VH-VL binders against NAD kinase (nadK). Designs and how they scored, part 46

Target 1, 268 residues: NAD kinase (nadK), of Syntrophomonas wolfei subsp. wolfei (q0aze0)
Amino acid sequence: MKIILVNNRFKENTEKKAQEIAGQLSALNVEVIIDNGLDEPYAGTVDFIMVLGGDGTMLRAARRYGQRAIPVLGVNMGTVGFLSNIEINELAEYLPLILREEYSLEARMMLEVAVFQQQSLLTRVFCLNELLLRSNSPRMLSFALEISGQKLEPYRGDGLIVSTTTGSTAYSLSAGGPIADPQLDAFIVTPVASHIINKRPLVVSPEREISLHLLEEREAIIGIDGQIKMDFGAENRVLIKRAPHPLLMVNLKAKPFFTSIDRSLQRQ
Short names: E, the ipSAE of ESMFold2; O, the ipSAE of OpenDDE; V2, 0.75 times the mean of E and O plus 0.25 times the DockQ between their complexes.

## First folded at step 2 (VH-VL)

Design c2 (from b11 with heavy chain E105R; framework fv_bermekimab; at its last look DockQ between E and O 0.02; V2 from the best seeds 0.00; counts 0 for: pae E 19.3 > 2, placed apart)
Fold by ESMFold2-Fast, scan of step 2:
Structure c2 (fold): chain C 268 residues (1-268), chain A 123 residues (1-123), chain B 107 residues (1-107)
Amino acid sequence: as target 1 above (268 residues)
Amino acid sequence: QVQLVESGGGVVQPGRSLRLSCTASGFTFSSYGVHWVRQAPGKGLEWVAAISYDGSNKYYAESVKGRFTISRDNSKNILFLQMDSLRLEDTAVYYCAKDTLWFGRSPYGMDVWGQGTLVTFSS
Amino acid sequence: DIQMTQSPSSVSASVGDRVTITCRASQGISSWLAWYQQKPGKAPKLLIYAASSLQSGVPSRFSGSGSGSDFTLTISSLQPEDFATYYCQQANSFPLTFGGGTKVEHK
């Protein structure tokens, strides 16, 4: 059995805990690869991915490994999030179940984001939550949105978010998007501070292809899962579609989505 | 640098066929939708046909539907218009033109045009 | 088909004049309208797309406005090289259609 431990090197406690867990797994004859974010993703075959940290670490793991159809378990260390399944102090209890493969899997759709400079592909990234297009200056943007080749009325405002249902509780929520059941597959298209008063969030089939480009030269950026940031200008275009594989999330413990989000919203 | 060049125009008899070609250079031809637009002597512009960048979608003006066929060869950077059952009303300069947006599924505007090739009829 | 009606068919103007050309669509086309300039014996040149977006290299004296069904092209201060025929073209749906053209002539 080979397991990747994904952690955040910038948190002293998580790095130390990752080393402790790696030692424990090695003692059980489990081969462990530690991914602390410094290097390229591990290229070899693995059986399981354990993410030690918060939602941000899970998003990085999903981007790096989510397309490999490998079980991914979120283990929370500290701050409560939506993408972890168990707490770190519960790991010892659940470890035998992990090693015996006694767990269920939940599929979560991902975005495939391709960013072009003219006709040249600059990057292709897979992400779990969203792509954000936003102005990088006080001036609002003017941009075109296409959904499966259908041009919508041009958008004028601060930007746009294209989100998965998993991402509905992330940046899309902050911009006024709906809370979506993560068991649904859909894209949520949420405008950011639109000049046009009736520009509303759209819920779109995950089989659709979405594209964005600027209609006027402005300073803008593309953000992916709040972790990747790229300049975006009139010579750029982004194409978004459903990623080939969903993220396979390990479910060891019932996590009631709707009661969790309800409590989170009340805490403001 | 970026250029479209039409060829194949000439004098034809009514009811005959003619094939126009448009050769692209200076840009990645396979990334763009391309159009045929005609202009009769002393008249305005009339859109004729378009083909998507990958060749999967073809569109025609009602006046030419069933008579004209648009096609492309991305390996040779060439656009074609096969014109069958030609009528006197088809007399025009034929331009090929490139859409502005790469990998576009819908049209935005035509930013690069050829010089045009003339199609006329003999008595 | 979407019919595009331009007015006027011709306009007489002098260098320095403000020239306005209008274009009306027979149905709503959102902002998906382009404007072209054509000089005798030459191919058209794209000036404006998406109703108001200026094409690279086109002078700022050219501007477009409008949405839905009514659109205008404005030349704020006519220059000698601007005497030409201007066409609108809807890019909302196939088949694409052009307006009849507006000839901008010397007074």
Scores: ipSAE 0.622, ipTM 0.832, lowest interface PAE 2.1, mean pLDDT 91
Fold by OpenDDE, look of step 5:
Structure c2 (fold): chain C 268 residues (1-268), chain A 123 residues (1-123), chain B 107 residues (1-107)
Amino acid sequence: as target 1 above (268 residues)
Amino acid sequence: QVQLVESGGGVVQPGRSLRLSCTASGFTFSSYGVHWVRQAPGKGLEWVAAISYDGSNKYYAESVKGRFTISRDNSKNILFLQMDSLRLEDTAVYYCAKDTLWFGRSPYGMDVWGQGTLVTFSS
Amino acid sequence: DIQMTQSPSSVSASVGDRVTITCRASQGISSWLAWYQQKPGKAPKLLIYAASSLQSGVPSRFSGSGSGSDFTLTISSLQPEDFATYYCQQANSFPLTFGGGTKVEHK
């Protein structure tokens, strides 16, 4: 068995823990690759990904490895979030199950975000939570939203979030989006401070495609999962689709999503 | 540079068929809807047909429905217009044009045009 | 189908003049209107999209306004290179339709 341990190099505790776990796994004849984000994603074949940290680390792991259909386990290290399945102190207990591949998988839809410069593809990113379009000034943006060829009225506001259901409890929620069942595949389109007071979030079929561009010569930014930032201007376009592969999240421990929502949100 | 180049125009007899091609370069062709627009000599612009970025949807002007077929090969960056049962009123310069945005419609405009190819008729 | 009525069909103007062209849709098209410039023997050029958004590279003397059914293209100060035919086009729904055109000629 070969496992990638994903941690955050800027969090010393996660680094140390990764090394410790690596040693333990090695003693069990498990090959381990540590990914602290410093290097490019490991390109070799692996059987399992263990994410040590919080939601942020999971998001990074998802972007780096989500397209490879590898089981990904979130191991919480004292943070509050929605994406961890077990606690670090529980790892020893569940390790035998991991090694025996006795776990269930939950498929979580990811976004495929394509950013264009003028007429050409600039970059393509897969992400677990959301794409954010936001003004880079105190002024409101004017931007166009199109859903599978259907043109909506131009949006005016600070920005727009396109989120997965997984991301519904992330920034979309802060912007007034609905909480979505993570077992549901859908886009959530949440306006950020729209000039239209009652501009409602949209729940959109994962079969549809969403495009955004600015209608004015304004400076904006694209944010992806709160970790990737790109300048976004009048010559840029963004296309959002369902990623071709979901993130396969490992479920070792049952976590009742709906009963834990209030607790989780209160702690954030 | 973004470019569209039409070809296939010429002189035809009424009732015959002609196939126009439009070769795209300088942009991600498969991401954009594309159009045919024609212009009769000394006349205005007339939209003819459109095809979505993935070819899943096709749209036609009433004047060409049942006679013209729009298609595309994204692997080759080519747009086609098969014109059957041609009529004298089909005489025009035919332009291919790129949607400003995606999804096979022209929600905002056509920002890139070819130079056109002329279709005329012989007596 | 949405009919686009463009007016005037022609306008004589001088360099430096303010030129205004109007386009009326037979039904509401929100802001989904584009303006094109066409010179003789050349392909149309996109000037304005979404009723009022200036296409990249287009001089600022060009501006578009309007929403719903009534739209206006304005050239604030006509330049020698602006003598051409202008077309509006609704991008609201298929079939797409153009206005009849407005020829801006030398006075």
Scores: ipSAE 0.034, ipTM 0.624, lowest interface PAE 3.8, mean pLDDT 91
Fold by ESMFold2, look of step 5:
Structure c2 (fold): chain C 268 residues (1-268), chain A 123 residues (1-123), chain B 107 residues (1-107)
Amino acid sequence: as target 1 above (268 residues)
Amino acid sequence: QVQLVESGGGVVQPGRSLRLSCTASGFTFSSYGVHWVRQAPGKGLEWVAAISYDGSNKYYAESVKGRFTISRDNSKNILFLQMDSLRLEDTAVYYCAKDTLWFGRSPYGMDVWGQGTLVTFSS
Amino acid sequence: DIQMTQSPSSVSASVGDRVTITCRASQGISSWLAWYQQKPGKAPKLLIYAASSLQSGVPSRFSGSGSGSDFTLTISSLQPEDFATYYCQQANSFPLTFGGGTKVEHK
């Protein structure tokens, strides 16, 4: 069995713990690759991914590995969020189940994002929570939203969020979007400080393609999962689709989404 | 159910013109870039042309530039290739192919292909 | 124009063999590369996009790797239906270009 341990090199506790866990796993004849964010993603075959940290570390792991159909377990290291399944002090209890592959999986839709300058592809990125288009100046944006080639009335405001259902409890919620069941596949399109009357959040079929571009020259940013930023101007377009593969999240310990939603939201 | 069907191939004489059509069904045609790719008998694949989802951008291989014109009618879900000033080296099976993105260029590849239509050059 | 060089031009292999096909770009193309399979008399079929991402419906015995200028398609255990010609294609810049193809034949 080969696994990837994903941690955040800037959080001393996670770095030390990753090395400790790698030693324990090696003693059990498990081959371990540590991904602390410094190197390129590991390209070889692996059976399991263990993420040590909070939602932010999980988002990076999803972006790096989510399209490879590898089980991903979130292990909380102190800051509880929506994407961890077990606590670090419970890992020893659940490790036998992990090694025997005796766990269930929950599929979480991801976004596939392509950013262009004119007709030249700049980058293709996957994300778990959301894409944010926002102004990078005090001025509002005027921008076009197209859904499967259908042009909506122009938007005017601070920006727009296109999120997954998993991302519905993140920035989208703060901008007035609905809480969605993370087991659903859908886009949630949430305007940010819109000055256009009746621009309400939209829930959109995952089969649609979403395109964004500016209608006038402005300084804007595309943000991905709150972790990747790209300058975005009048020369750019972005296309958003459902990613080819969902993130496969490991479920070892029941964490009922609906019965704990109020308490969980107080932590974000 | 997603389908592309080429038509309009045939035997062509030197300097003549031919118009190929590609009819799309089972997907939102107007949301995607589309391509023409050809394959001479016994040879490899050669990209010919691409057109963006709304027809605003068109791209051509150097070997056909100025002679071939790509176009689309999104109301009828049809892609066209107008081939003028035909030459012997234009003899090939011509495929239409759907891009995964709205522009005629994608790192995601061409995910749906037609079965092709044969253009044969008569000297 | 970006030239795509495939190696080898042909492979004789048996069912169960591991088959490796390489593709080299004349300049850097990041991960903007796709792999296609074509059987005689049929249209090409997309296998791998973005260098390493498996197209839906493609068996997991196919895998892709590489970035920059050097790319590899691997068939981990050849099946009878895998005898075909394989092409790489760069999407970095227009004009789009294909490799010359690699024919995988039954030994």
Scores: ipSAE 0.000, ipTM 0.392, lowest interface PAE 19.3, mean pLDDT 86
OpenDDE, second read of step 3: ipSAE 0.012; ipTM 0.524
ESMFold2 (binder alone), look of step 5: mean pLDDT 92; pTM 0.946

Design c23 (from b11 with heavy chain P107S; framework fv_bermekimab; at its last look DockQ between E and O 0.30; V2 from the best seeds 0.00; counts 0 for: pae E 13.7 > 2)
Fold by ESMFold2, look of step 5:
Structure c23 (fold): chain C 268 residues (1-268), chain A 123 residues (1-123), chain B 107 residues (1-107)
Amino acid sequence: as target 1 above (268 residues)
Amino acid sequence: QVQLVESGGGVVQPGRSLRLSCTASGFTFSSYGVHWVRQAPGKGLEWVAAISYDGSNKYYAESVKGRFTISRDNSKNILFLQMDSLRLEDTAVYYCAKDTLWFGESSYGMDVWGQGTLVTFSS
Amino acid sequence: DIQMTQSPSSVSASVGDRVTITCRASQGISSWLAWYQQKPGKAPKLLIYAASSLQSGVPSRFSGSGSGSDFTLTISSLQPEDFATYYCQQANSFPLTFGGGTKVEHK
């Protein structure tokens, strides 16, 4: 059995714990590959992914490995988020179930994002929460949104968010989008500081294709899960589709979404 | 080398039929809507017809509706215009043009044009 | 059909002049308007789409403005290669329609 153990090397508690867990698993003849964010994603075949940390570490794991149809378990290291299933102090209790594959999986839709310069593909990336288009200057953007070839009235404002239902509790929420049940598959399209009154958030079928481009030259950025940034100009277009594979999240412990909303969103 | 090349124009008799074709190269033809636009000698531009990227939607100017049929073959990168019941008023250079709009059923503007093919009539 | 009224029908101008061409739609078309340049014997060339978005490779002396029903193409300092006929075209709804054209010619 081969497992990827994902942590964030800048958080010492996760680094130390990752080494400890790797040792315990090695004693059980489990091969462990540590992905602390420093190296390129592991390219070989693995059976399971264990994420030590909060939602940000899960987002990186989803982006790196989410299209491989590998079970992913979120292990909370202290900060309550939306993407962890068990606490670190419960891992020893659940480890036998993990090794026997006695758990269920919850599918979470991902975005496939393709960025073009004119007709040439520059990059393709997958994300769990959202794509953000935003201005990189005090000037507002004018931009076009197409949904399955249907042209909407031009947007003017600071930007736009295209998120999954999982991403509905991230930047989309701050921009006025709805909280969505993460078991639904949908795009949520949320304007950011729109100067056009009739632009409301849209909930869109996951079978649609969404495209964006600027209508005038401005300094803009596209952001992916708040972790990847790319300059975006008038020569660029982005196409957004449902990714071929969902993230397969391991469910070992009941973690009811609705009863935990306030707790998970609460600040210190 | 983004190119559109029209063919099939020529001299016809009124009331007859003619089929124009437009061969595309240098871009992903199946991702874009395409148009026919005509220009009578010494006159302005007149939009004639459009077809969506996958061929599912077809649109026509009122002056040609019921007489002209637009179609496409995405496997061969060819756009067609079947012109039936031709009238003297159909005399024009016919252009094919690529819409800049990606996967769309609408239009932003036509960014690539062919050189045109002339349709005229014998007496 | 949305009618596009373009004015003036012709402009006599010299190199260096500022040239302004207007286009009016018979009903609101938001910002879905394109401008084209055509030289004799040649296919049209897209200059501007979505009222104000400059097509790649088009010189910055060309600019577009307007929304709703009234639109303007401006050439800030006319160059010798800019003597041509200019067309507006609404892209709001099918059937698409062009304006009648504006010929920009040497004085």
Scores: ipSAE 0.006, ipTM 0.444, lowest interface PAE 13.7, mean pLDDT 87
Fold by ESMFold2-Fast, scan of step 2:
Structure c23 (fold): chain C 268 residues (1-268), chain A 123 residues (1-123), chain B 107 residues (1-107)
Amino acid sequence: as target 1 above (268 residues)
Amino acid sequence: QVQLVESGGGVVQPGRSLRLSCTASGFTFSSYGVHWVRQAPGKGLEWVAAISYDGSNKYYAESVKGRFTISRDNSKNILFLQMDSLRLEDTAVYYCAKDTLWFGESSYGMDVWGQGTLVTFSS
Amino acid sequence: DIQMTQSPSSVSASVGDRVTITCRASQGISSWLAWYQQKPGKAPKLLIYAASSLQSGVPSRFSGSGSGSDFTLTISSLQPEDFATYYCQQANSFPLTFGGGTKVEHK
């Protein structure tokens, strides 16, 4: 069995714990690859991915490995998050089940984001939460949104979020989007500070293709999962569709999504 | 040098067929939707047909549905309009035109036009 | 089909004049309107798309405004090369439709 152990180098406690867990797994004849985010993703075949950290570390793991159809387990190291399934102090208890492959998988849709410069593909990125288009200056953006070739009324405001249901509790929530059951597959399209007062979030079939481009030259950025940022201008276009593979999240114990989100909203 | 050049126009008899061609150069033809627009002598512009960048979607004006067929050959950078059952009302200069947006599935406007090719009738 | 009505059919103007041309759609087309200029014997030239977005290379004296069903093209200070016929075109839905045209001619 070969396992990738994903951690955050910039957190001292997670690096030390990753090394301890790697040693424990090696003692059980498991090959371990540590991914601390510094190098390119591991290119070899692996059987399982264990993510040690918070939601941000899971988002990085999903972007790097989510399209490989490999089971991914989130292990919480501190503050409770939405993307972990077990706590670090429970790992020893659940490790035998992991090694015997005695767990269920929950599929979480991902976005495929293609950014073009004129006719040339500039980049293709996968993400678990969302793409954000946002103004990078005090000026309001004017942009076109297409859903499966249908042009909507032009958007005027600070930007737009295209989110998965998993991302419904991230930036989309802050911008006024709905809370979605992560077991549903859908795009959630949420305006950011729209000039038109009644521009509402849209819930759209995940089989649709969504495209965005600016109608006026403005300073704007594209943000992906809050971790990747790139300039976006009138010569750019972004195409968003459902990624070919969902992220396969390991379920070792029931996660009470609705009570967890309720508690988090009260704590804000 | 971005160009569209139409050919195939001429004098025809009513009821006959004619195929127009439009050759593209100076841009990536396969990335853009393209249109046929006609203009009768002394009259205004009339949109005729459009085809998506990959050829998967085709659109027609009601006046030509069932008689005209739009197609493209991306390997040769050529747009076609097959015109069947021609009527006197089809007399016009026929322009081909490129849409402004690359890989677009809808239309925003037509930024590059050919010089046009005349289709007319003699008895 | 969406019908596009332009007004006036012709306008007489002198160099330096402000010229306004209007276009009305038979149903709402949002901001999905383009404006074209056509000189005698030549192909049309795109001036404005999305109602108010100036096409690259087009002089700043041209501007567009409006949304929904009523749209205006303005030439702030007419130049000799601006005597031409102008067309609006809705890009909201297929089939695409043009207005009847407005000829801007010498007084």
Scores: ipSAE 0.297, ipTM 0.700, lowest interface PAE 4.5, mean pLDDT 89
Fold by OpenDDE, second read of step 3:
Structure c23 (fold): chain C 268 residues (1-268), chain A 123 residues (1-123), chain B 107 residues (1-107)
Amino acid sequence: as target 1 above (268 residues)
Amino acid sequence: QVQLVESGGGVVQPGRSLRLSCTASGFTFSSYGVHWVRQAPGKGLEWVAAISYDGSNKYYAESVKGRFTISRDNSKNILFLQMDSLRLEDTAVYYCAKDTLWFGESSYGMDVWGQGTLVTFSS
Amino acid sequence: DIQMTQSPSSVSASVGDRVTITCRASQGISSWLAWYQQKPGKAPKLLIYAASSLQSGVPSRFSGSGSGSDFTLTISSLQPEDFATYYCQQANSFPLTFGGGTKVEHK
């Protein structure tokens, strides 16, 4: 068995824990790769990914490895979040199950985000939570939103979020989006400070395609999962689709999403 | 500088064919939908046809369907309008125009226009 | 097809006047309306797109408003160079259609 441990090099506690766990796994004749984000994603074949930290670390892991159909376990390091399955102090208890591959998987839809410069692809990213388009100035943006080729009302506001159901409890929620069942596949399109006061979020079929384009020459930015940032201008277009592969999240411990949602939100 | 230049207009007999051309410069031609719009003498503007950025979709006014064909050569930055079975009512200045929209197949407006080419008939 | 009814067909005005032109669509077109200015012997010039967005380089005395079916172009203070014919155009769906035009003339 070969396992990737994903941690955050900027968080010393996660680094130390990763090394400790790596030692333990090695003692059990498990091959371990530590990914602290410093290097490129490991390109070799692996059987399991263990994410040590919070939601941010999980998001990074998802972007780096989600397309590879590898089971991903979130191990919480004492933070509040929605993407961890077990606590770090529980890892020893569940480790035998992991090694025997006695766990269930939950498929979480990811976004495929493609950013273009004219006809040229600048970047393509798979992400677990959301794409954000926002103004880079105190002025509102004016942009066109198309869903499956349908032209919606010109949007004017600070920005727009396109989120997965997983991401519904992230920035989309703060912007007034609905909380979505993570077992449901859907896009959530949430306005950020629309000039229309009653502008409502849209729940969109994952079979549809979403495109964004600025209607005027203004400086904007694209944000992905709150971790990737890039400039976005009038010559750019973003195309959002369902990723061809979901993230396979490991479910070792049943977590009742809806019964625990209040607790999680109150702690944030 | 962004510009469109039409050519190919002239005097024609009813029932004949004429091919208009529009040469684009100063912008990425292949990134935009483009239009033909005509204006009869002393009359208003009439949309004629549109073609998507990659030429995959074409749209026509009912008045020219089956007679006119819009096409483009993105490698040469040229828009074409093949006009067959011409009628007296086709008399007009023909403008080519660039759509404001990048990439898309929709229209948001026409922000760049050529100076037009006149199509008239011998009487 | 969507018919665009533009009014008035002509208006006489003086320099400094406020000029208002209206355009009505036969059905809802959201905010997908453009306004053009055309001077004799010249190609049309885009003034407004998406009902209210001012095209780059167009003076601020031009403004557009409206959504759905009723739209308005306003020239807050008419200038000598503004005497021309103005057209509305729906960009909601194909076939694209223009209004009949409004000629702004000297009083």
Scores: ipSAE 0.432, ipTM 0.791, lowest interface PAE 1.7, mean pLDDT 93
ESMFold2 (binder alone), look of step 5: mean pLDDT 93; pTM 0.950
OpenDDE, look of step 5: ipSAE 0.322; ipTM 0.753

